VH-VL binders against 7-cyano-7-deazaguanine synthase (queC). Designs and how they scored, part 17

Target 1, 227 residues: 7-cyano-7-deazaguanine synthase (queC), of Persephonella marina (c0qst3)
Amino acid sequence: MKQSSSIIILVSGGMDSAALLWLAKKEFDKVYAVSFDYGQKHRVELDFAKKLTEEAGVEEHFIAEVPHLKGIKGSALTDRSVEIPSEEYPEGPPVTTVPMRNLNFLSIAASFADIYEIENIGIGVHSVDSPYPDCRAEFVSAAEAAINASSVMVAKKKNRITVYTPFLGMTKTDVLRIGLELGVPYEKTYSCYRGTIPPCGECATCRQRIEAFRSVGLEDPWFKKER
Short names: E, the ipSAE of ESMFold2; O, the ipSAE of OpenDDE; V2, 0.75 times the mean of E and O plus 0.25 times the DockQ between their complexes.

## First folded at step 4 (VH-VL)

Design s50 (from u2 with heavy chain S55R S104D, light chain S31D S32Y L94I; framework fv_ucenprubart; at its last look DockQ between E and O 0.12; V2 from the best seeds 0.00; counts 0 for: pae E 18.3 > 2, placed apart)
Fold by ESMFold2-Fast, scan of step 4:
Structure s50 (fold): chain C 227 residues (1-227), chain A 124 residues (1-124), chain B 108 residues (1-108)
Amino acid sequence: as target 1 above (227 residues)
Amino acid sequence: QVQLVQSGAEVKKPGASVKVSCKASGYTFTSSYYMAWVRQAPGQGLEWMGLINPRGGSTWYAQKFQGRVTMTRDTSTSTVYMELSSLRSEDTAVYYCARGLYDDSGYHTPFDYWGQGTLVTVSS
Amino acid sequence: EIVLTQSPDFQSVTPKEKVTITCQASQSIGDYLLWYQQKPDQSPKLLIKYASQSFSGVPSRFSGSGSGTDFTLTINSLEAEDAATYYCQQSYSIPPYTFGGGTKVEIK
């Protein structure tokens, strides 16, 4: 039986958040989604997020703008003057790092959770040794603590908000296996950092996606003859 | 100067396949550009068929043509191909390749330059 | 799929007259609309991108306006060489990219 509770999922339009969305639909009574507009390169992902949430049948899909992250200099994800690398992740935090991105996202999602009395916030972080500090277990624990210390709902003794991270510690291949078993429509997911349609196939996220599919004996739908 | 040069006219019988080529010059083929295929039946409007990103070879086909269309590229010759199978009389049309501009002020692909068109006639 | 509806289908216009062609989208597409000109037996040519931005080399008599669902192409003073079919197209982030049905403009 499904959990008798509600969850709001951070949906990017990519593979990991799509797997999380489908898992949440299986495990929770009510599923909400929130997607974030934090830069022009993100626009294509937002459209795929909308398509995925419509197909999943969420209660409501919120689009939240994060204006201070738009146009931030020095990050390839938000600064158009910085080229998206065509290579695997470099040493240390890569040039695609957006400062405090997941902290901003979780705080916004927590506001929705508090207002709509949603008990869980789902984020598709995986890979415990991520080069991004705000994708690690330590960050998730600290964010959950801060959310609950700040919650009007918790202060009024209604319920606690839990940050739901079922993929933490898993590889992208592990997450893909789960999503395939759940029936995720991966042909409707999008991961390209360049924001190009169709995907470039050469940025770090495109390469990771292609390799994840190859590791389970499949072709990335974007590169199949009959997409 | 940007040029897209397509292969010559074809006459095919119903059930056959046709493969049209589009050779690009005057820009970096694998740079910030895509190639689209658009067809036009005699006296009719424009119909989008699909896109290919020459950089990685990824494609997006219109739902109507999925299962019948295949788009490929050869980066060594800066050429894009569109193959349409199971031809019907209704596939008689001029087939255009068009470059999708990844504009410096936009993240979308407006079609800024077009090939001269390839007439494909499907008749018994 | 986003459907684009153009009107009118056909106009016969006196030289120097102002011509307006409309394009209506079935959903909001921001300013991701393009206008093309196609003369008989020729390939389409881009006139306007992002609803209102003229493509390089396009005469100033051509202008585009609108946002969301309602768009207009205007030819301020029609010249003989403007006899053509005009198409709108949307490029709103993800395919399919769709075209309007076209408006044929003929000189009287």
Scores: ipSAE 0.246, ipTM 0.674, lowest interface PAE 3.8, mean pLDDT 84
Fold by ESMFold2, look of step 5:
Structure s50 (fold): chain C 227 residues (1-227), chain A 124 residues (1-124), chain B 108 residues (1-108)
Amino acid sequence: as target 1 above (227 residues)
Amino acid sequence: QVQLVQSGAEVKKPGASVKVSCKASGYTFTSSYYMAWVRQAPGQGLEWMGLINPRGGSTWYAQKFQGRVTMTRDTSTSTVYMELSSLRSEDTAVYYCARGLYDDSGYHTPFDYWGQGTLVTVSS
Amino acid sequence: EIVLTQSPDFQSVTPKEKVTITCQASQSIGDYLLWYQQKPDQSPKLLIKYASQSFSGVPSRFSGSGSGTDFTLTINSLEAEDAATYYCQQSYSIPPYTFGGGTKVEIK
């Protein structure tokens, strides 16, 4: 049953955000989306995000620019002098870490939530598989507290903004099963951190995606062999 | 630092083939850097011929050269090769290898390091 | 295939004067345009990436602007060493990554 409320979700064009988008369409009356252009090497994901939100039928899809992240060196996702690794991530934060990415994103999404009086902010994090500090449950809890402390809507209406994280504690495979049940068009999603067309198939994110499909008895639409 | 060293100039007859080498050093050859081949006929502009991913050897060729060009690599020597067959006089050009980062669809292609060029002359 | 049209083909310019070179794409390419400088008998050198970002070590007199289909390379005060041929290149999406026809710049 749908919740009688609204949500704004962070849509990247990837598998997790697509599953979140389809779940939100099932669970909420009004679904808004926001995507971010922060100078990521895989900017093609924004094109996929636009197609996904059009197909899902969201109320509005905002694209927010975060140009200050584009100028920050040291991340493989935004700094062209730093390679996207082909191996599995080492222990600790990988070179693909963009400093405080989700903190920036949630604060911007919260500003939209305040303006449009949206009570829920959705993000597709699942901490079991994440090497990034800003994808963990500790971070989400702290961000939610800060958002509620600073929200004008919350102050005026005496309600609460919830950071909706339905996939916390799940594996990539668990999230994929949910998306398949919901009818997510995975051929219209994009996961490669290198941003290549076709996806590279070699980065950690591509390999995790391929394995997730295989674990449910399917082939990844991007790497499906023809008869 | 990063260096691309190409094989020397060649003179070929029409109908022959040429194979130009490009040896890379100063970086990880099989990383996310692709190698492109670009040629320049005398007094003319730059013409993209194709690229190769040194990691897996996959290639993309410009339509004009389909069926005549083959790009290969040898990871043990950090070398890429471009072979052009059925040579004609209009294939007389300087052939460059160039390194490009192919890391996403929005940021694919500054060719940041170029080889010194290899003159291939096709004459009777 | 995306076609890039440069203009003019040739300029002869008084030292210290401004040089303007244009590049027009056959379809929108966002800001995915590169500028290269090629001096006689040398390999090309990258000047500007993503329409307006100067590559490392490029003098500040070189600047790029534009988006979509119309792009400009500007040399604000031409120096003798800037006599060269300039090429635009698109890096939009997937290969081929085509070049413009070039603009030769000479000192008067």
Scores: ipSAE 0.000, ipTM 0.408, lowest interface PAE 18.3, mean pLDDT 82
Fold by OpenDDE, look of step 5:
Structure s50 (fold): chain C 227 residues (1-227), chain A 124 residues (1-124), chain B 108 residues (1-108)
Amino acid sequence: as target 1 above (227 residues)
Amino acid sequence: QVQLVQSGAEVKKPGASVKVSCKASGYTFTSSYYMAWVRQAPGQGLEWMGLINPRGGSTWYAQKFQGRVTMTRDTSTSTVYMELSSLRSEDTAVYYCARGLYDDSGYHTPFDYWGQGTLVTVSS
Amino acid sequence: EIVLTQSPDFQSVTPKEKVTITCQASQSIGDYLLWYQQKPDQSPKLLIKYASQSFSGVPSRFSGSGSGTDFTLTINSLEAEDAATYYCQQSYSIPPYTFGGGTKVEIK
């Protein structure tokens, strides 16, 4: 049963945001999407995001340029001199951290939400113990508060913008199960941080993705060994 | 120097499978390169079949061949394999492996080196 | 998928004359267009990458131009050894990376 409401979904092209997109299509009446070009090495994910949003049938897909993040040094995602490691995530923030990335993304998404009078913003953050601070529940709460405090729509209409985080507290495998049930075309998703086509299979996101599929008794569509 | 050496010609019956190998040398097999397979029927043009990332073994197949083609790699021997099943007469072609490079955006650069080709003949 | 249409399919040219081959994409592909040369009974060879960049070892008489949807391969002065079939290929965005239908160039 769909809600008589609208939502704008942060879509990267990855498996988690794809699950979010399909869930949003199930739960909401009107679904919008926003993707970000911030100079990431895996910029090709935007092409996957476009295909996913097209297949899902969103109202509109916004591509937002975030040029100031292109200049971030020290991050393996935006700094060409820093290599993407072939290892799992450490307990602390990994080298793939782009500081304040999701805060920027939510702020931009909120601008669209405000002007289009969308009352929900969906983001696919899932792990409470994420090595990324801007993927944690505390961040979501703070960001939502800031968005509502900043919104012209909220000030005028006295409504509220909600940051929709249906996967919060879930594992990547949990999110995958949800996506599988929803019929997410995972063969059309891309999660590799190195930006190669096909994905490298060695970066943290590739490994986590592969493991997630394995945990549910499936092979990652990118890494199938047999027909 | 970079070389791609493919396995020899094959003759197969309809319904059978064929596995063609492509051994790479002269560069780091699992570095910033991918391998593609392209076939060419007699007197016809080039047809893209798919590609494999030798590093992790991930693949992308042309829709036409999905379900019938399997691309694999052996990093210990720097060899890529292409297996095509349920062979038909229309699969008679020269099959090429070709090396490609990733650009900074993740898009593919051209096939700079090609194997010598492997003729696969499918006949009753 | 992106469709590449080459023109002409065939042309017979006198040595030292200029040869022009065109490749049109069904949508914009930026400069992600490649040109290959294939001589009889040989594997294809890369000539041009990124629409206009010559590959190493390619004679200067070969050049590529274009961006977006319309691309051209030019042989400024045809040599006898240039008798071959030429193919364009796109490598834009995500696969499939399709080929054009080819242009056969013969020496008149």
Scores: ipSAE 0.814, ipTM 0.903, lowest interface PAE 0.5, mean pLDDT 93
ESMFold2 (binder alone), look of step 5: mean pLDDT 90; pTM 0.920

Design s51 (framework fv_ucenprubart)
Fold by ESMFold2-Fast, scan of step 4:
Structure s51 (fold): chain C 227 residues (1-227), chain A 123 residues (1-123), chain B 108 residues (1-108)
Amino acid sequence: as target 1 above (227 residues)
Amino acid sequence: QVQLVQSGAEVKKPGASVKVSCKASGYTFTESYYMAWVRQAPGQGLEWMGLINPKGGSTWYAQKFQGRVTMTRDTSTSTVYMELSSLRSEDTAVYYCARGLYDSEGYHAFDYWGQGTLVTVSS
Amino acid sequence: EIVLTQSPDFQSVTPKEKVTITCQASQDIGSYLLWYQQKPDQSPKLLIKYASQSFSGVPSRFSGSGSGTDFTLTINSLEAEDAATYYCQQSYSLPPYTFGGGTKVEIK
């Protein structure tokens, strides 16, 4: 007899994790969510993550603190002395890079998956052109292998944990198209790296989401003149 | 020393437009701060009208004022403007500019305010 | 839009007594609530940001607390210069940012 399928989704409050959350609600019997407080300048994203998970109707939403990432020097996302740039991505990894961020996040999510006997971990990584090394297919594959090698649940049940990455290889525009079809409430998503309300409209993530909406013939809800 | 200095009082007839200015000094006008406009009718509470980012010129307006309000800035004079058209008697109010401080907590706070500009719309 | 309801709308208080003003949001706004003081014929002044963080130069007798939908501004020992109207404001949703209706505090 087929057991209930379950997944835990990494929810940031941004567009991509929101699309992932709505897709997971369609594809899995039980959906859990985990969000991370790592001292990021865009902490307001956590409040949007809470609202998104409430709207989606998840089984449980976990908030995990990652204190060793708080105040990471040199990253514009966590180091208060480094300003968030108003430019699109330069050559190489941007100054907003937090070292091993997604590795830390997947490891923590894997702990929840192991404890609650959840068989899938969902992460909204996308785009073959990602400037972040821990957003690429090679990283996802290695992380999944490490999770399965160390899982108590996997050892006991002799099944495997899958890292679910349905948007891998897609553009932000492709992910937005999927989310629009799923009915994602994008007015409840937040992506600004500066953490301002309203969003600054000038950081890399603001520029990407504005362009994604424009590419599908829509205005970003944050910058929309008419409703 | 941060200062926001607004233009003087205006008396307008119904149907006219008014343009209020707010000159900023004591900080870098295009960095780290937005500028908001908030009005207060006589004996009433505070009403947020909108917000402008001086760096890029991006604006956000309250729905009540959509189509009637326009916010602009001049970076060479560190000045923001709020223009309200199609004035009616209900628009009689003190109009304030206020600097929107954003910080690591991820939101705005209006930390310094102009002295206010009284706009009177006569019937 | 998010509606902020302040209570009470008016309070007459003896000097040195504790004043408590509440602000209730129509939905969960996290900690994205601010408090302002407006004295007669003056511009508003920021007192508290992010529900509980005092703005620089604000006397220690002012404190903010709360999260979600229920917020409180407390003046621990009222001074004569504290006679003013107090406003809460949410910064969670834009547009519009919304203000509460105000609480007028007068000295007995």
Scores: ipSAE 0.007, ipTM 0.535, lowest interface PAE 10.8, mean pLDDT 82

Design s52 (from u2 with heavy chain S105E, light chain S31E S32Y S91Y Y97W; framework fv_ucenprubart; at its last look DockQ between E and O 0.09; V2 from the best seeds 0.00; counts 0 for: pae E 17.9 > 2, placed apart)
Fold by OpenDDE, look of step 5:
Structure s52 (fold): chain C 227 residues (1-227), chain A 124 residues (1-124), chain B 108 residues (1-108)
Amino acid sequence: as target 1 above (227 residues)
Amino acid sequence: QVQLVQSGAEVKKPGASVKVSCKASGYTFTSSYYMAWVRQAPGQGLEWMGLINPSGGSTWYAQKFQGRVTMTRDTSTSTVYMELSSLRSEDTAVYYCARGLYDSEGYHTPFDYWGQGTLVTVSS
Amino acid sequence: EIVLTQSPDFQSVTPKEKVTITCQASQSIGEYLLWYQQKPDQSPKLLIKYASQSFSGVPSRFSGSGSGTDFTLTINSLEAEDAATYYCQQYYSLPPWTFGGGTKVEIK
């Protein structure tokens, strides 16, 4: 059942990437992880990513600095003058959009994959109709094509780098169910965009997380009542 | 002026539970702030117990108190509660609430204002 | 967890003398260190945040310094009212945000 292959997982510290990490540990022989510091308000998630990767037992956890994204204005995640709203995401791209974020992340992950001769890159994108263009299936296909076209390893070894997206087309609740079955320690995950400890419970990601747990008959570990 | 006013002293038997309140005033009880609980046994140092974000009610407890401590909030009254169950003699202490601030970047600035403390005595 | 070790545990000092209290962290905590003053039968009061930033209303004779693992609280000229126990606390990264053991300062 376990693949005789290696994978590098994009790990943010959030609930979706945690599920991906645990799934990867189940499905692959060697699991690497990469996390990104791009000036996000919820940079604290990196600390959670470190804890998760340590507990999961990855081969190596890379922390990649992405300073050019820190200069992106207009996004609530990177622009300190823009407040993260206390509401659900609209139909269109929300203010929390960082343009081309995942394309940058996959490119960086691919660099590591190339050097370490890793043939799989895992990213926890989900949802059929994501408001984020760089979370959609067409993006994944295009990104994979670009990665393979630009890879030195692929050119020399004539192998292929695969972008592993096991949650594509799934709801957050679906991903949560998978994680629960795998034994993901969700109390050690962080999804709040505001970066507060404990999480704010008001931003879109907090609300979505809370709702996901509720939908499966559970309370979010951050918000559960002991009695 | 910022004030944190805690409930009065408690005397409890071993095995019982105690719930201490902390009412905040002098500032807006919003997502810009969080509350911590710290206790101090007689003649001993300060011990961190946990945090609560009053915005959504999320909590972070010290491992030592996991399973025994519950922190809650009432935004309508700007009050935070700390309940400790299965009390034992070692839980005899003054319990403090303390305010923290989230800066514009979400980073923490602890603990600028403290309650007056609540003595909880656990004895047979 | 990060352990903070304060030194000394106790010191008796003559008024107007300089007092130095140290706090050592078991690992680097950058500048994420607080200093508190606690007088008998009172709640702690914040003196210093981010290792060296004085809190509002704190007398100028109090100062904090240090970064990484070694930190110092200095009372430049001790006043009688400064008799108290002083605590350091770290809030580096994720909780628990642990306290030092405290330093009791008495007036001779």
Scores: ipSAE 0.813, ipTM 0.900, lowest interface PAE 0.5, mean pLDDT 92
Fold by ESMFold2, look of step 5:
Order: sequence, then structure tokens, then C-alpha cells
Structure s52 (fold): chain C 227 residues (1-227), chain A 124 residues (1-124), chain B 108 residues (1-108)
Amino acid sequence: as target 1 above (227 residues)
Amino acid sequence: QVQLVQSGAEVKKPGASVKVSCKASGYTFTSSYYMAWVRQAPGQGLEWMGLINPSGGSTWYAQKFQGRVTMTRDTSTSTVYMELSSLRSEDTAVYYCARGLYDSEGYHTPFDYWGQGTLVTVSS
Amino acid sequence: EIVLTQSPDFQSVTPKEKVTITCQASQSIGEYLLWYQQKPDQSPKLLIKYASQSFSGVPSRFSGSGSGTDFTLTINSLEAEDAATYYCQQYYSLPPWTFGGGTKVEIK
């Protein structure tokens, strides 16, 4: 029988991972998902991630705990003594930086890929000059190399694992446009770093999301003024 | 111990307004928890009215109540309020406040704690 | 708006018998379904979250199952204090987070 292509997607419940999930459903025969519980303040995002993967119809959705990141000090996402800011950070790693977050996530996703013989790992990074070191092209390239060097599946099959980053080099507005064309149900996505319902509208990711919708002439479903 | 204590029963005439309070205790009022309002007419089921985020004061109202419901909060007293205007006899109901939960294990369960209910009677 | 349809509207059940209550959603809501118990003149009490997960302190005779559009609350061995009205509620995505119409359970 002819072998089908497969991908495992890192799904956070946010806009970018939702767009990636819908794109992957179009481009790959089998789509798996993995989401991470690392003690983030916005843990409600996992509920939205589950809703999205059910709607998309993934093969399986894994929830992986990352206990060494729970309660880590110095990050606004995990340390309750550090406030979630309302405005853009200056240059440098933001206070919302969780140490080596995507490195941890990619390595865990790679373990699932090795076990399930999945050739692709999808992550929704989209800015080449991101203030988060683990969202940059240099990081993705290094992580892919390390994954391939470590994979038993790759050694056995002489295939490579690809870290699939279709949005790299795009703006948030570009990614939103792709998701709208794909039919992503953005009313079922969640972006707020504070973890509130309704979303706070004040944190950087809420503002970026609102601005992205405005840039395409739409209103964010969460902050819609009229029905 | 989480506790939601609502104001007492009210009797109102048609066309009046009512303002029901819900005082929260036993948790950080302005944390990531939400307060919703749900009503139940005599012998009928539960009807979701809207919610308020006590941290920022933002609200979401069911369309049926848009234009005559207002939800507010007072962070100094840890109290939320629901005001319903232009009362009609069909607004006779028990009005509940209810809190949503996000525990440290990451479960999200809207309405884990409820107030005792406030009977509002609209008559004559 | 997501509509939840509960069945049956009413059950009169002999003590220690099994009670089954269904809730059907007008669209897929995954596992984002809650079950409440409301006794006369009391506030609703949460029984089941995430379709199948018992809330703290809920007796083991209560269980939930289902996903997508079809959900079930089961009371395996009905006790006298279980006479109440049971409601499902969805909390999928954006408000409004609607309720089912209720199922009244009485002891025969």
C-alpha cells in the first residue's frame, strides 16, 4: 500500500496554531496534535486547543505535561508575582519568555513523531525577527538538525523529519488571511496570556490579535461590538 | 472557602429597574475568575443572561437582554451587580450569580460556585 | 447559539434503579459539557465537568459520558436524595454558554 504523509502539530488554541492546523488538514493525509501544560496562567487555552482539534478531526490529540516549567520564576506566563504587561515589550526577550519553551516542546513532539513514525512536526512561528529567541529561523534550523541526529525512525528509514514552518517570514495579518481562506473558526480560538474569559483585551497578544482582524477589515469575534 | 452572597428578595412594579448584588469572598476577586448571571422563572429552566470579568469590568450580554441589562463590579467590596431595567411580569425569576473556575490543575469549569439566588417579583 | 436538547423531560424511578439522562447538542462541542443537579429551592450544584469528569465530593454513582453532540448522565443506583432536576450546560468557545431544558427525576 502507498504510504500517506503525516504531521504532528503543536496546538496552543491560538490563531496561529489554528491556521496551521487547518492548513495541515489540507496538505497532509494524517494530522496529529500535541499541546503542552507548563503551568501557564492562560491554561484555559488547552480547552480551546481541544475544541479546535476535535473540529478539525485530528487522528489523536496529546496533552503533554512539562512539570519542570510549572511555576518557574521570572516569567509573566508562569510566575504569579510577575504581571502580564498591557503594552509591547522593548527589544530583547519579553517578560513572557519561558526559558527554552519551544526547544522543550519540539523535543517532546519529536518523541511522539519517532514513536508514531511521523515525518513532519508543525509549529506556527511566523516572524524572523521575533523577540522570542525560540521563534527564530536560526532556532528552527538548529532544532531540526538535532531532531534528525537523534531520531531512530530517521536512521531506520533513511527519511528526514521536517520541522514544518509555513508561516515563517509572515506577519500575523498574513497568517490570519490564510486562516480565513481555509475557514478557520476564529471564534473557537483563544489568545489571551492572562487566561481570562472573556479575553482581557489588554495584553500584547490580545492587542496583536485585535489589530490583525482590523487590518483585514474585520472585528475579532471576542471583541465584536455588534452582532 | 469560596462564598457568593446575594442581596435579598425584591418586589418591583412593571417598568421599574432592579439591581441585584453578589458579594464574593474566599478568593482573589480580580483574579482570572468570571461572574455570570443566570435566571430561572418559576417552574422553568436556567437562562444565561451575561457575564462580567471583575478584573477589567468587561461584559458580555445575551442578545435577549442587550439594552436593558447592565453588569458592574466594585473591586473595593468584591461585589458584582446586575441591573435589569424596564421590568415586565415575565422577568419574575430567581436571579443567580455564578463563578467560573480555573484551578491549578488546569480544569476549566464555568459556574463551580453559585449564589443563593435572589427572587425578583414583578407585579402590579 | 448552541441548543442543548435533554431527554427525557421527566422520570419517576424506583429507588436503587439506574437513571439515564441524555443531552444532545445542535453542533459538536467536544467534551465541553457540564452536568448540574438542582434540588427544590436550591442553587444548581456541579456534578460532572468535561463530559465525564466528576466534580469534587460527587458520589461515585454519578457518571457522565459522551463527546461531540451526544452526552449521557447516569445515576447507577438512585437514592432518595437524588430526587432533583438535572441540567446540562455547554461551555464551548464563546458565550452564550447555554443550558439544556432540564430533566426532573422523582422517586416512585
Scores: ipSAE 0.000, ipTM 0.406, lowest interface PAE 17.9, mean pLDDT 81
Fold by ESMFold2-Fast, scan of step 4:
Structure s52 (fold): chain C 227 residues (1-227), chain A 124 residues (1-124), chain B 108 residues (1-108)
Amino acid sequence: as target 1 above (227 residues)
Amino acid sequence: QVQLVQSGAEVKKPGASVKVSCKASGYTFTSSYYMAWVRQAPGQGLEWMGLINPSGGSTWYAQKFQGRVTMTRDTSTSTVYMELSSLRSEDTAVYYCARGLYDSEGYHTPFDYWGQGTLVTVSS
Amino acid sequence: EIVLTQSPDFQSVTPKEKVTITCQASQSIGEYLLWYQQKPDQSPKLLIKYASQSFSGVPSRFSGSGSGTDFTLTINSLEAEDAATYYCQQYYSLPPWTFGGGTKVEIK
């Protein structure tokens, strides 16, 4: 079933945003995508986001530069002097944390929503993201409130913008099952925090995606043994 | 001192397969590096075949070689292998391994060091 | 696929003269271009990375410049040991990471 509505989704090139993209294509009349260049160690994420949005057939794919997040010291995702860990640190927020990353991303997506008169913003946060403060339900609710309080479109039309988070209570395995049912081309998704081509298989996101595929009886396309 | 040492020259018949090795030393084989394979037919230019990340074993092959090239690694010996099947006379070439680096300073440096090359001759 | 076109295919140059080799990409590749030197019966040797950064141990007479679609390798004062074929290679985005056709430099 399709809604008579439009959505802009945050596409990273990873598994979760890919599943969200395919779900949005099924549920919404018009799907837009936005991806972010924030100085993450390798731009390969953007290349996979482009492939995914072309495959899905979105109305428009926007690439937004976020220069103030480039080269941030202390985050392994943007500070190239900091190694991507092979194991997640169990105490406190991970060293891969980029300060207020999702808040910046949602704010930028909201600007596109306002300009193009889009009523929904989709973000693929799920339960494994809970260590990051800007991936939690409380954050999503606060961001949605701030977006609606700030929107010119909402003020004019008296119609609210919804932050669409269908995976918020799900595991990565749950999201993968949904994506498999939707026909997501997982061989075109990329999750490696280290940014290597091909992916490293040792960082937290590589290990999580390998295990998610194994949990459904499949091999990750990146690590599939092909004779 | 980074070194990539390849296996010796091979002569194969059409339809056979060849497996070339590349042994790495002088760096941590599974840390922030990948290995590529590039071939060069006699008197011709360089042709990229594919990449392997020795850490997880993930691969990326050039479309031209999909289905007949296989790249593997043995982390205990710091060795990468490239196997090419269904050989044709046009596969006669020198095959090179080359290391790529993803460093934390901000640059990706592909193919900074190369092996000495392995001549594969495909003839009747 | 991104196609790299090198020019000239061949040049014969007097020792001590300046050599320029160009590499043109079919689309913008930023600064994600490498230059290699290959002497007869030897493996390629990396000279320049990220369009303009010299690799360690490379003589200062070699320099690279350019961005986007147009790139140049310059040898300020050609030495006899520089007789070789030179290749550019792009590493922009996803593989395939393609090579130019090569430029053969001979000493007169």
Scores: ipSAE 0.258, ipTM 0.675, lowest interface PAE 4.0, mean pLDDT 84
ESMFold2 (binder alone), look of step 5: mean pLDDT 90; pTM 0.907

